# VH-VL binders against Coenzyme F420 hydrogenase subunit gamma (frhG), part 5

Target 1, 258 residues: Coenzyme F420 hydrogenase subunit gamma (frhG), of Methanosarcina barkeri (p80491)
Amino acid sequence: TNKIKIGHVHMSGCTGCLVSLADNNLGLIKILDDYADLVYCLTLADVRHIPEMDVALVEGSVCLQDHESVEDIKETRKKSKIVVALGSCACYGNITRFSRGGQHNQPQHESYLPIGDLIDVDVYIPGCPPSPELIRNVAVMAYLLLEGNEEQKELAGKYLKPLMDLAKRGTSGCFCDLMYDVINQGLCMGCGTCAASCPVHAITLEFGKPQGERDLCIKCGSCYGACPRSFFNLDVIPEFENINEIIANALKEGESDD

## First folded at step 3 (VH-VL; framework fv_iscalimab)

Design k9 (from i11 with light chain T99F)
Fold by ESMFold2-Fast, scan of step 3:
Structure k9 (fold): chain C 258 residues (1-258), chain A 118 residues (1-118), chain B 112 residues (1-112)
Amino acid sequence: as target 1 above (258 residues)
Amino acid sequence: QVQLVESGGGVVQPGRSLRLSCAASGFTFSTYGMHWVRQAPGKGLEWVAVISYDGSNKYHADSVKGRFTISRDNSKITLYLQMNSLRTEDTAVYYCAKSGYLPWYDYWGQGTLVTVSS
Amino acid sequence: DIVMTQSPLSLTVTPGEPASISCRSSQSLLYSNGYNYLDWYLQKPGQSPQVLISLGSNRASGVPDRFSGSGSGTDFTLKISRVEAEDVGVYYCMQALQFPRTFGPGTKVDIR
C-alpha cells in the first residue's frame, strides 16, 4: 500500500505566550484520519525513539539549553525526507501576545530558537494558527513531491515553491516578507487584516497600504499567515483553484487496483 | 554564549575617516537588527544608528547623518560603522548592541574608544 | 525626537535602604498594544550597559527581585527595594517607541 509516514513532532513550546498548535488543532487529526489508508500518522510522544519519516510536521521552538530537545530536532532532520516548520514558533521562534492583562513573553534564562537555527528546513507554514486545510495540502503535496509520478511532482513543486522560498529566507518572519511577497507584487487589497492580526500593533494602514514599524515587529509571521492574498490563499492562482479535487484524485489514484 | 566584539577604534585627526567593526558570535546574526550607541567621556549614552537584519533599512541619528554609514556583512557575521568627516564631538566609546525579537538591547559589546583630536 | 529626563541625577544610598529613580518622556510611550516602550539599563563602573527592565515593568533575565519598574505614558519609576554594593553605577532610561532612540541623562547611584 502507498502509506506515507507523516510524523507530528512537538518541540519545547514558546514559554507562556502560545500553546502548542497541535494541542489546539483537532482539524489536523481529523484530516489525517480521513486518509488513514494512505497516510501513516505518527506522534513522537507515543514513541521512545524518533522514527524514519517521509514528512515531519514540526511545531514549537527549541530551548537551546535543553540538550535533549536539541538532539531531538537534529535526529528529526536526520530521519526525515522533508521537514516542515509548522506555525510561527517553529518558523520564527518565540512569539508574544499583548493584552491589557500583560501577556508578554518575559526574557528567559533559556534561549528558545526557531528550528531553522539548528537544522535545515524545507517548508514553512507560518500562521497562528495555520488552517487545517493548508496543513493537509502541504502534507499531501510534500508526499507527492517525493513519491508522485512526474506530473504530480511538477504540480507539488509549484504548490510548495512559495513555502520553500519562505524557508530559504531564514528565521526572521518580519512584516518585510509581506511587503516583498504581497504589497510590492501589487496583490495587496488594503483590507487591514495584517494590522488586525499583529499582536504588537506594528502595522498601520496609510494611503491605502499597510506600513510596518520594523522596530516594533516581533517577527512572528502572523500578518503573513493572515493575509488573504498570500500563498496560503491559493484562490488567486488559477492552476490551484481546484486544489481539493486535485488532492482527492491523487489519493484515489494512489489506492487504485494493482 | 552571545558575544559582540568591537574593534577599529583609535586616535584620529579631525576631518579624517575611521571604520569600526563588530564581530558577533553565539546567535544567528542574519536574523537580528543591530545598533551602534556611543558614550562621550564622562557623559551619557547616545544612539547612533540601526541596520535591519538583511541590511535593507538603515537609520542614522541627525548628528551623524551624511557622515556615518552603518553596514553589515552577514556572511562574515560582522557589523560596521564607516565614520567620515570626523569631528572632536565624535570622541566617544562606541558600542555595538543587539536587539532581540523585541526592541530592547539584550546584549552589548565591550566598546571601542575613538578619540578625535589634533 | 522624544526627549528623556531623569531625576535625581545623583543619588547616595546607605546599604539596605531603598532607592527610587524617575524618568520622564516628552511624549507618551504607551503604544496601542498596551505596553510602554521604555527600558532601564545599568552601567556599572568600567563596564558596558546591561538591561534591567524592559517594556516598563518586565524584569530582565537574572535581575534580582529587588528591582522593579512602574509607570505609564510619560512618567516612569525604577525602584530598588534595598540597595546593595553591586548596584553601584549609572542608571539610564531609554525610549524604544521610535527612531531615533533616546536615553535619559543617567542617574549615578553610589553607596556610603
Scores: ipSAE 0.005, ipTM 0.400, lowest interface PAE 16.0, mean pLDDT 75

